# Miniprotein binders against q53ft3, part 56

Target 1, 195 residues: q53ft3
Amino acid sequence: MFGCLVAGRLVQTAAQQVAEDKFVFDLPDYESINHVVVFMLGTIPFPEGMGGSVYFSYPDSNGMPVWQLLGFVTNGKPSAIFKISGLKSGEGSQHPFGAMNIVRTPSVAQIGISVELLDSMAQQTPVGNAAVSSVDSFTQFTQKMLDNFYNFASSFAVSQAQMTPSPSEMFIPANVVLKWYENFQRRLAQNPLFW
Key: E = the ipSAE of ESMFold2; O = the ipSAE of OpenDDE; V2 = 0.75 times the mean of E and O plus 0.25 times the DockQ between their complexes.

## First folded at step 7 (miniprotein)

Design u51
Fold by ESMFold2-Fast, scan of step 7:
Structure u51 (fold): chain B 195 residues (1-195), chain A 83 residues (1-83)
Amino acid sequence: as target 1 above (195 residues)
Amino acid sequence: SVEELAERIREFLEKVQEYYERAKKLLEQGDVERALLLLKWAYILAKKALRLAQELGLTELIEEAQELIQQIRELMEKIRESQ
C-alpha cells in the first residue's frame, strides 16, 4: 500500500499494520535522517473520499512516543517529502496514534500512516517546522539531488594524462554522466512526475 | 446537518460496494493481489462509514455497513483459504 524512502537506505515497501487503518515503518538510527519520502504503491488508489495522514514519532527521554503530524498523501498527491531534522518535542493532546500502546525502542523512530476520511484530514494542520512537499518542493529537491550527484561524480574525474593502468577499477566517461544529467533535467522540466 | 452527513455516509457505502464488485472481477481474472488490496480499502472505508452511522444513530445505514463488512470479510477469508 505504502512505501518509505530515506536517502542512503534501502526503500521500505512492507509497512507493519498495527490497526485496521494504521501502518508504521521503523526508522532505526533516526538521528542521522534529514528527509523521509512517503508514497503510495501500485495503481490501486484510495477509495474516493479517503487519504493518509503521515506522522513522525520518536522516543522522548523517558522512552515515550512523541507523535507529530507531518502531512498527507492522497490520490491527487500520492507522494510527499518531509523534513524531520530539527523537529523538537511534540505537542498534541490528541492524534490517531495517541490511543495505541506501541512499544518503542529508544534508538528507533517511526513513520505512521493513518488512513482517514478526507473530511477528517481537512481539519488537521501539520507541524509548522516540518517541510511538507509540493510538486515545486519535490522538483526543487530532485534538481538538488541531480546537482549533488553530478558534482560528486565529476569530483572523481581525471584526465587521460592522470590515469594509470588499474585493471581492478571501472571507469565511466564523464560525458556519459553529463548526458544522463542533461536528459534527466530536461525530462523533469517537461514533467516533474515523469518517474 | 444530519441529513447531509447521512448522504455522505451513503456515498461512502456506494464506494465500498464499487470496490467490492471490482475485487470480485479481479478474482475472476486471477488477479488475487489487486483484489485483496481493493478489499482492504473497502474494509477500511466500510468501518469508518459504520462508525459515523453509529455516532448519528442511523439504523438503516448501520445495517447496510455491517452487511458490507461481513461480505468483505467472507470474501477475504475465502481468498485466504485458497492460498
Scores: ipSAE 0.506, ipTM 0.810, lowest interface PAE 1.9, mean pLDDT 76

Design u52
Fold by ESMFold2-Fast, scan of step 7:
Structure u52 (fold): chain B 195 residues (1-195), chain A 83 residues (1-83)
Amino acid sequence: as target 1 above (195 residues)
Amino acid sequence: SVEELAERIREFLEKVQEYYERAKKLLEQGDVERALILLKWAYILARKALQLAQELGLTELIEEAQELIQQIRELMEKIRESQ
């Protein structure tokens, strides 16, 4: 139904259903995240008159979730980019020695999607400065996904001289990954829906 | 006002019924994934329609929505059991 993308990370397409009309994605290490893309998978659109309200949740100083409305996704606007860097709590730096070697546990934030009637959504006010509109958001998303995959795969590249014998592992030549990237990027530029 | 809202609820329930029938056809074709998505949409819409009908006190629409919700639940349970 829904997807969630963060630059530099694997795309998530399996939201956890937490209520009849509510779905969530976990965002581990959220302090390193500036933007999140939320989108419809395109298999089946919302029923007419319905859409999704997109929320962001972060743990407060007591570990309790604090939900904020970021914006919406609809059939007419099935993807949206949100800036969350400005929404993160500053509570972590309150310690008197906050600038000195603070030990913290990994934090997990969530993106929530609430499926609602469009009339209900029209009455809601998103937090300021969260929504980032783009005329070509799908192409931008696809390009970020391409870059993410290529960078991730390339991070494991080693020369033959650097290889340690490991019969249990399979290897793919780096130039095969590059050829795939170049081919996909060229085809995307010609027709964003070629895939 | 009330009649316009009642007509809108009827349109929602008609769409729920359409999604339910489409889901059954997809199941016959072996497309469980799309069938479940349609049933989830139908369930959510039916629940919203029920809430609106209850707020307006429209007894016939309340009963129709409850019947559709039950049918959707039963079909989803059959799918779960067959997996």
Scores: ipSAE 0.526, ipTM 0.821, lowest interface PAE 1.7, mean pLDDT 76

Design u53
Fold by ESMFold2-Fast, scan of step 7:
Structure u53 (fold): chain B 195 residues (1-195), chain A 83 residues (1-83)
Amino acid sequence: as target 1 above (195 residues)
Amino acid sequence: SVEELAERIREFLEKVQEYYERAKKLLEQGDVERALIALKWAYILARRALRLAQRLGLTELIEEAQELIQQIEELMEKIRESQ
């Protein structure tokens, strides 16, 4: 249903369902994270009138989890980039000596997605400047996914002379995959959100 | 008004039914993963419809929502058992 990506880490696509309408991704070592991408996998859209509210949870100075509304994902905007570095606890503002060499124990933060009616979501206010529209970051992510898929698919290419007939297997000519790749890349360069 | 909210609830239940049927079709195609996603959407929407109907005391819509929820739960259980 949902995906969660942090630069330099394996993409997460298996959220833990913690309630009928609530899904969570764990973010270990969250102090090293600046941005998080949350997206719909797009396999089945939300029913009309529904969307997802995206939250970030971190421990406060008392060790209690604090949930902050970052923004939304919807059928019309199925991906969003959020800056969370300014929301991490212990960034020098919670202690009198926050600017000194105060080392925190690494802990696990969470991204939460709450599936809500759009009317309900429209009445909520995200924390300021958390949602970042970064065309460059989104384009880089999409290009990496595109390259990964093309390389994976191409690794199975065989010459016609190497084909072994198998009634249960379908084969796609390699040049069809290449044409799709080139078309997708061209369209991505013109409009990163065309898909 | 209560009439407008009742109409809204009926729209939700119609969407629940659509996603339930979509899930069944996906199962016929062997696409268990997408079927489960469709059922999760149907379930969440059905639960919303049920809560709204309960708050308004609309017994017919409460019963319809409960029946759909039961059907969704039964299908999800069948999928779980078959895997």
Scores: ipSAE 0.520, ipTM 0.821, lowest interface PAE 1.6, mean pLDDT 76

Design u54
Fold by ESMFold2-Fast, scan of step 7:
Structure u54 (fold): chain B 195 residues (1-195), chain A 83 residues (1-83)
Amino acid sequence: as target 1 above (195 residues)
Amino acid sequence: SVEELAERIREFLEKVQEYYERAKKLLEQGDVERALEILRWAYILARKALRLAQELGLTELIEEAQELIQQIEELMEKIRESQ
């Protein structure tokens, strides 16, 4: 039903269903994440009068999840980009002994989607600054996404002399990735909404 | 009002029934993936309708929602077993 995308990572399309109307995606190493994209999958829209509330969760000092409302996805807006960098806990000062506790808590956060009635969603207030509201900010995010993808793909580039043929594997030439990257950047510069 | 909420629950159950029939038609056409997607939405909506009917003590709507939920579960199980 839903997908989750983080720049430089594999797209997640298989949410874990934790209740009849609740779905979660795991975000390992969430301290390195600035933006998350949540979107609807498939061709079937929400039933009339329903939508999805999008939440972000991270573990507190006791290992319990702390959920924050990021925003919504609906039939009218089936994808949304959220900035979570400002929502991550920056206060190690909540522990009285500070650096004396060097045991690392789990670094896995979650995106949660709760399927709710639109009337119920209208009564909720998302955390400020989570939604990307500026076209310029969106363009910058997209450019960083492209850069991360290109850098990731390029990190696997090898000369043909270094290749080990395998019948279970496929490869894409680095020049094809470069051509796509250059084409996409050119198109984005002409019209940020071309895609 | 309770009457207004009851009418909204009836609308939800009508939509559940529409989705259920649409899913059956898609299965006849061999479109299993879209049928399952629609059944998932029908299931969620039916469960929401059931909860609302239970909160309001609307016995007739509770029974209708439970019957639709069972039909959806049975169809999803048949699809699962055939794959």
Scores: ipSAE 0.458, ipTM 0.767, lowest interface PAE 2.1, mean pLDDT 75

Design u55
Fold by ESMFold2-Fast, scan of step 7:
Structure u55 (fold): chain B 195 residues (1-195), chain A 83 residues (1-83)
Amino acid sequence: as target 1 above (195 residues)
Amino acid sequence: SVEELAERIREFLEKVQEYYERAKKLLEQGDVERALLLLKWSYILARKALRLAQELGLTELIEEAQELIQQIEELMEKIRESQ
């Protein structure tokens, strides 16, 4: 149903269902995370009149989860980028996860998605600092994500002299990764929304 | 008004029925994954429509929502047993 992406990490596509209409993704080592992308999977949209409210949760000084509304995903906007670095420990906000006593591993944050009626979502106010407010911020995030991916992929590069025969293992040439990276950077610089 | 809210609930139940029928067609085509996703969406919407109808005391809409929820649950269970 939903996906969650953090730069430099494997994409998560298997949210944990914690209620009939509530789904969570775990974010270990969340203090190193600046941005999170949440998106709809597949080709089946929400029924008209429904959408998803996206929440971020981290453990407070007492280890209790603090939920903050980041924004929404809908049929008209099926992906969203959120800045979670610098979010403050606030007072409890009105949120649908408040009725749930979710116990978390220390130092693990969560992205929560509550599937709700659009009428209900219209009554909710996201935290002020979470939304990516400009194309420049989005471009910076995307550039860092590209750099992170390229560096990650390149860290596994080996010369042919270091290779051992392995019929079950797939290899891709490092120059193909570099060409993709350069092409994507060029396109992003010309039009940040080509993605 | 209550009449406007009742009409909104009827619209939701129509969408529940639409997704349910689409799920059945996908099952006939062997597309179990997409069928289950449609059923999951229809289930969530039907549950929310039921709660709204209960809050407003709209007996006929409560009964309609409960019937649709039962149909969805029965179909999901049949899919589970066949896998």
Scores: ipSAE 0.586, ipTM 0.839, lowest interface PAE 1.5, mean pLDDT 77

Design u56
Fold by ESMFold2-Fast, scan of step 7:
Structure u56 (fold): chain B 195 residues (1-195), chain A 83 residues (1-83)
Amino acid sequence: as target 1 above (195 residues)
Amino acid sequence: SVEELAERIREFLEKVQEYYERAKKLLEQGDVERALLLLKWAYILARKVLRLAQELGLTELIEEAQELIQQIEELMEKIRESQ
């Protein structure tokens, strides 16, 4: 249903279902991550009237998860890029002598997707500045991510003669990936914020 | 208004039914993976609609949502047992 991309890392397409309507991707070594791309797989869209609320979770100084709303994915906008670097509530304001109280958090964060009614999502406010804040930088990042994703997906392409049926696996024709890539590049060139 | 929300709930229940029927057809064609995905979507929508109907005290819609949820659960369990 969903995918999660980080520059320089393998794409994740197998979210862990933690509740009937909640899905999670693990992000190890999150201190090195600046941006995350969350997207819908193109096989089956959301039912009309539903969408996904995208959250980011990191462990606080006590190891407790802190969830922040980043934004949304919908049938009309099935992919989104989020800036997660600097998402620490009260950073710099919690202690004026921070160097005297060094707090180190575990390195694993999570992206959470909560499937919700669009009517409910309209009432929610994402964390400020989590979405695209610099057009040039995000355009370059997006282009690199498109290239990385396409190259990764293409590396798994096989002929029909080499395919073995599996009830738990889904296969995507290389043509579909190429068409998505070309259409996304074209739209990105017209407006970097189209998605 | 409650009447507008009730109509919205009916629209959602029709969508649940549509996804359920599409899943059954895909299952007959041997497309288990897409059938399960449609059932997952139908289940999530039906559960959310049930909660909304319960909050509003709409008894007939609560009963309809519960019936659809049961049908979805039974089909998903049948698929699980056949795998």
Scores: ipSAE 0.585, ipTM 0.847, lowest interface PAE 1.6, mean pLDDT 76

Design u6
Fold by ESMFold2-Fast, scan of step 7:
Structure u6 (fold): chain B 195 residues (1-195), chain A 83 residues (1-83)
Amino acid sequence: as target 1 above (195 residues)
Amino acid sequence: SVEELAERIREFLEKVQEYYERAKKLLEQGDVERALYLLKWAYILARKALRLAQELGLTELIEEAQELIQQIEELMEKIRESQ
C-alpha cells in the first residue's frame, strides 16, 4: 500500500506487514542515508478519516529498536520527504573503537507506517523538523534551483567570434546546458523522485 | 462526548460497508488486485472502529463491527483459496 525510496537505491514497494495496521521497510546500511521518501501506492486512497503515521527506528547500543515519529502521510499529502541523518547520530552514540571491531552494532534501520485514525494522529508530535517538505514543494524548489543554475551559466555565454584562445579552460556549448535542463525538467515532471 | 464518538464510529462502519460492497463488485469484474486493496482498507478501519466501540462500551456498534470483520475475513479467505 506504501512505497519507500532512498536516493541511489532501488525503490521498495513491498512493505512487510507486521500487524493488521502496521507496515515496515528495512533500511540496511542506514548510516549512509540522509533522506527517505514515503508515499502511498496506487489510486485507492485512505478511507475518509484515516491516515498513516511514519516512524523511524534504529538499534540502540543494546540492539533494541528506538522508534521516533517522523510525520504523516494522508490523502491530502500522500508523499513526504524526511531527514533522518540527525536522528541516527545521537549524542554519545558513535563508538570510538568501532573501526577496531571491538563493538559491532546492527546497521539495519526500519521505516514503520502505522495506519491510524486522523483524530489519533492529531494528538501526536513529530520529532524536530524531520519532515522536510512535500514532494510538490521539493519539486518546486528543484525547478527554481535548475532555473537559477541555467540563468547563471547562460550569463557567461559568448559567441564563437567573441572567444579568446585559452588552452587551460574548457567550454561547454550553451545548447548542451539547455538540453540537460530540458531533459532534467521533463524527467522531474514525470517522476519527482527519479534522481 | 460519547454521542459524538458513537456517530463517528457509525460513519466509519458505513465506510467499511461501502468498501466491502465495492470489493465484491470488483471481484465480479475479475479485478482481484483492486478488490484486495479495498478489503485491506475495510479491514483496518473495521478493526479501529471495533476498538473504539469496545472502549466506549457501545454494544450494538461492537456487534456490527464484528459482523463486518467476519464478512471481510471470509471474503479474503475465498480469494486466497481461488489463487
Scores: ipSAE 0.443, ipTM 0.784, lowest interface PAE 2.2, mean pLDDT 75

Design u7 (at its last look DockQ between E and O 0.26; V2 from the best seeds 0.00; counts 0 for: pae O 2.2 > 1.5)
Fold by ESMFold2-Fast, scan of step 7:
Structure u7 (fold): chain B 195 residues (1-195), chain A 83 residues (1-83)
Amino acid sequence: as target 1 above (195 residues)
Amino acid sequence: SVEELAERIREFLEKVQEYYERAKKLLEQGDVERALLALKWAYILARKALRLAQELGLTELIEEAQELIQQIEELMEKIRESQ
């Protein structure tokens, strides 16, 4: 349904469904994250009139989640890159236990996707400066995604000597994955938005 | 106006029906994964349409949305039982 990518991390494709229309990805060690890519996964688009609102949540000093609207994903814009480094909250300098290195809040943030009517989404205002419109930034993250998918797929490759017959399992030769990757990179170079 | 909102809800329910039919065709082709995705979208849209119809007191559209939701739930349950 949806994917979530952070440069240098394993792509997430299995969001937790927390309500009929709400999906969440966990972002551990979020203080090290500057950008997040959220994208549509699969071959079934939204019905006309529907889209996804993308939220970012971090724990405040009391451990309660603080949700901020980052932007949207729609059929017309099925992927978006967001800068979250400016949205992270720091604990106040006057917190006495901060000097003792005592952790009170969890280190895990979340990306939330709320599937909504476009009519409802039009009435919402994203937080300032979260959306990144640079084609170069999108291309860089797309390249990282391709590298991550290739590395993930190849990590399951087995040599001919290690192959075990499995009636329910399909095997893809590593060279086929490489050829697909090369083809995709070529197409991306011709048109970065060819999705 | 209420009539403009009613027409918008009718458009949503038409899309719900479209995705429900799409899911049935995908199931006939053995594509369970895409069928479930189509049903999930149909379900969410139908639930949104139902809430709008309820807020406006549009009885006919409430009934139509409830019927579509029931059909979607029944098909999803049959798919789960088959897996």
Scores: ipSAE 0.715, ipTM 0.901, lowest interface PAE 0.9, mean pLDDT 77
Fold by ESMFold2, look of step 8:
Structure u7 (fold): chain B 195 residues (1-195), chain A 83 residues (1-83)
Amino acid sequence: as target 1 above (195 residues)
Amino acid sequence: SVEELAERIREFLEKVQEYYERAKKLLEQGDVERALLALKWAYILARKALRLAQELGLTELIEEAQELIQQIEELMEKIRESQ
């Protein structure tokens, strides 16, 4: 149904279903997280008239959950980046998770997704500054993704003196990966939506 | 008006039926994962349509939603038992 991605962590794709129309991802060590990407999995879209409201929850100083509406995912916007730095001391908002007393530790926050009719979602107001500018949020996410790819690919680099031929193995020179990385960064800075 | 809301509920139930049929087609193709997702979306929409119909006292639409919900639950259970 949904995915949840934090830079530097494995993608979560197995949301805990806590009600027929409500899904949750745990975020351990949430204080180190600045942005979260929430997106729809698979190729089966919402039926017409439905969408998802995305919430962030953290325990307050008394250990009680504080829920804040971040924004939405819909067929027209199936992926969204939310800034959660600065929300970890903010005010709660009206939310549909209030009767669920989920047991949690003080260092674990949650991303909640409530599947709702679009008419119901139109009446909801996200907390301020949770939705980063689409250009700025997209750029930040993409830069981190490119950095992760480059670092991963570079960990397999070998010198010419260290190469061992294999009949079924193909190799790519490391400078090709670097060139691609540099070109991609340049194009991203010019137009974050070029791809 | 109540008539406009009733027509909206009928549109939702039509989409529920479409997703139910999509799930059956996906099962014929062996795509159990997508079939279950289509059923889950259909179930959620049917439950919300039922709630709206109940709030408006629209007895015929309540019955239609309940029948679809039962069909969806039965198919989801059959899929889970075969796994």
Scores: ipSAE 0.613, ipTM 0.863, lowest interface PAE 1.3, mean pLDDT 77
Fold by OpenDDE base, look of step 8:
Structure u7 (fold): chain B 195 residues (1-195), chain A 83 residues (1-83)
Amino acid sequence: as target 1 above (195 residues)
Amino acid sequence: SVEELAERIREFLEKVQEYYERAKKLLEQGDVERALLALKWAYILARKALRLAQELGLTELIEEAQELIQQIEELMEKIRESQ
């Protein structure tokens, strides 16, 4: 149902379902994370009149989880980018995960998604600095993400002469990835919010 | 307030009914996949409603939620048996 993306890391598409209405992604080495993208996979939409409240949790100085509301995802807004770097020293807020015994390690932060009524979500106030406020910051994040993907994909590129026959595997030409990258960059430059 | 929470529970239960009925219609249409999806959401919402009702000690809503959960489970089982 949900995906979580950190620039420079593999996309997470398997959230831990900790309750019927609650999903959690683990974010190892959270200290290096500036932004996180939370998105719907498009497989299962929210029920009508419902959405997801997105929370971030990090361990405080005592190792206790501090939860903060980042924002929301809905069928109408199926993805969102959140800045979490500035939240690591913030104060916790009320959260729907507090009563849950979620196994975590000290170096791992968490993204929590709580499925809630849209009306209830409207009454909640996200932390002020969580939303990517500047187009520049968004563009920079996107660019870093794209660069990372391109670098990752290109690292596996081999010439046809270097290929070992593997009839069970599908291959994507590197030029396709490059063309995608170039097209995406062009679109991003034209409108950072084109998606 | 307790009343506000009770109303929220009622809203969940209404949605449960809607999804349950939708699932039945989808089954009649032969769309098992979408029916199961609808039932999944119905189940999630019903369980949420049940939990909230239990926390508040709302007996009538607890009973209603339990009944709906049972109906959903029975229908899901029926679908599984038919596959």
Scores: ipSAE 0.187, ipTM 0.624, lowest interface PAE 2.2, mean pLDDT 82
ESMFold2 (binder alone), look of step 8: mean pLDDT 90; pTM 0.889

Design u8 (at its last look DockQ between E and O 0.33; V2 from the best seeds 0.00; counts 0 for: pae O 2.7 > 1.5)
Fold by OpenDDE base, look of step 8:
Structure u8 (fold): chain B 195 residues (1-195), chain A 83 residues (1-83)
Amino acid sequence: as target 1 above (195 residues)
Amino acid sequence: SVEELAERIREFLEKVQEYYERAKKLLEQGDVERALLTLKWAYILARKALRLAQELGLTELIEEAQELIQQIEELMEKIRESQ
């Protein structure tokens, strides 16, 4: 149902369901993370009139999780980018997941998604500066993410003549990746918020 | 307020009923996959409604939520048995 993406890391597509209406992604080495993307996978939409409140948790000085509301995802806005780099020093505690016995390790933060009524979500106030509000900042982040992915993928590119037979492995043609990249760039240029 | 929360619970239960009926229609159409997904959401909402009602001590809403949960579970079991 949900995906979580950190630039330079593998996409997470399997959230831990910690309650009927609560899902969690683990973020190891969270101190190095500036931005996180939370998105719907498109497999299961929210029920009508519902969405997801997205929270970030980090351990406080006592090792207790501090939860902060980052923002929201909905069927109408199935993806969002959040800046989390400045939040680890923030004040304020919400505990939407406080009653949950979530196993935590040092240096691991979490993204929590709570499925809630849209009306209730409208009454909640995200922490300041968590949402990437500027179109320019969003575009820049997206561009960096795309470039990172492209560079990573292209580093494994080999010609047919250079390929070693590996029947157990699947291969994607480099031109497919390039085409995807170009198409994404075009869409981004047309509307930075196309997704 | 308690009344506002009670109304929220009622809204959940209304959606549960809606999804339950939708799932039945999907089953009639032979779309088992979508029916199961719909029932899953119905179950989630019903469990949430139950929890909230229990926290507030709202007996009637607790009973309604429990009944809906039972109906959903029975239907899901029926689907599993048919596969």
Scores: ipSAE 0.096, ipTM 0.565, lowest interface PAE 2.7, mean pLDDT 81
Fold by ESMFold2, look of step 8:
Structure u8 (fold): chain B 195 residues (1-195), chain A 83 residues (1-83)
Amino acid sequence: as target 1 above (195 residues)
Amino acid sequence: SVEELAERIREFLEKVQEYYERAKKLLEQGDVERALLTLKWAYILARKALRLAQELGLTELIEEAQELIQQIEELMEKIRESQ
């Protein structure tokens, strides 16, 4: 139903369902994370009149979760970027994840999604400055994807002298990948939404 | 008003029925994965509608929601057993 992405990490698409209407993603090493993207996987949209309230949780000194409302995902806004770096010392608020108040390790935070009626969501107030413009987040996400692909592809590079003939295989010159990478970076810096 | 809230609950239950029928059609088409996801959505909405009806003491709507929930649970169980 939902995905969760942190720049430089693999996307998570298998939320832990902790109640009929509540879903959780674990965020190990959360102290190094500044932003998260929460999105709907797009297969089946929310029923009309429903949406998702998105929460962030970090463990306190006793290992107990402290939950804060970040914002929302809906059919009209199926993805959102949230800044969490400033929230790691925030105050807890009322939240619907009571069944998840068990002792956790200090180094793991969580993103919680509570599926709710839109009327109920309209009365909720996110913590300040949690929502971030999608333009900056697209740029960060895109740059990390670009770096990851380039580094991966480059790790297989060989020179012509090192190449073993493999007539049944197709090959791409490494400079094609480099030129694509450089051109993509240039275009991204000038217009983050060009693609 | 209570009448406005009751009308909204009826609309939610109508959507639950629509999703239930949609899931049955998906199952007939062999799309078990989407059928189960559609039933999950219907189940969540039906339980939200039930809670609202209970808070307002609307006995007729409580019974209607409970019947739909049972139908959804039975279909999900039938699908799980056939897997």
Scores: ipSAE 0.471, ipTM 0.790, lowest interface PAE 2.0, mean pLDDT 78
Fold by ESMFold2-Fast, scan of step 7:
Structure u8 (fold): chain B 195 residues (1-195), chain A 83 residues (1-83)
Amino acid sequence: as target 1 above (195 residues)
Amino acid sequence: SVEELAERIREFLEKVQEYYERAKKLLEQGDVERALLTLKWAYILARKALRLAQELGLTELIEEAQELIQQIEELMEKIRESQ
């Protein structure tokens, strides 16, 4: 449903579902992270009237989660870039993860996505410094995402001699991934918003 | 107004029905993964619509939402059992 990318790290596409409408990605070594990209995979769009509220959580000095609203993803804006360096807990913040009171490992933060009605999302105010709206910044992060995906996919390349028969697995040739990467780079260079 | 909110809930339930039908067609095509994802979206929206109808005491919409939720749950269970 959703993806999460940190520059210089492998993309995450398998969120943990913690409630019917709530999904979480773990961010280990979060002190080294400046920006996070959250995006929809696009396989099936949200139903009209729904979207996702994006939250960031880190453990406080007692290991308890502190949740902050970063922004939103919607069918009209299916990807968003957030700056998480320097974030602090807000006073009186209300968030849908309030009942989730699990002590987290030090140095591991989380991105949370709460699927909500757009009407409800319109009433919420993200923390002021999290969202990144520059087209140049978006283009740079998109290129980094593209590079990270290509590197991830290539890390699983095996020769035919190394293949183990597995009727439940699908395989794609490595050269198809390379062609996709090259074509995407060319199109991105011509129009950063082509996708 | 309550009338405007009731109409909004009806719109949500119409979208739930559309996604439910889309999921059935995906199953007929053998696309179990996309069908389950489509049903997950329908389920979440139906649950949100039910909650709104309950908060407003709109009995007819509560019943309609509950019926759709049951249909979604039954289809998801059938898929689970057939795997």
Scores: ipSAE 0.651, ipTM 0.874, lowest interface PAE 1.2, mean pLDDT 78
ESMFold2 (binder alone), look of step 8: mean pLDDT 89; pTM 0.884

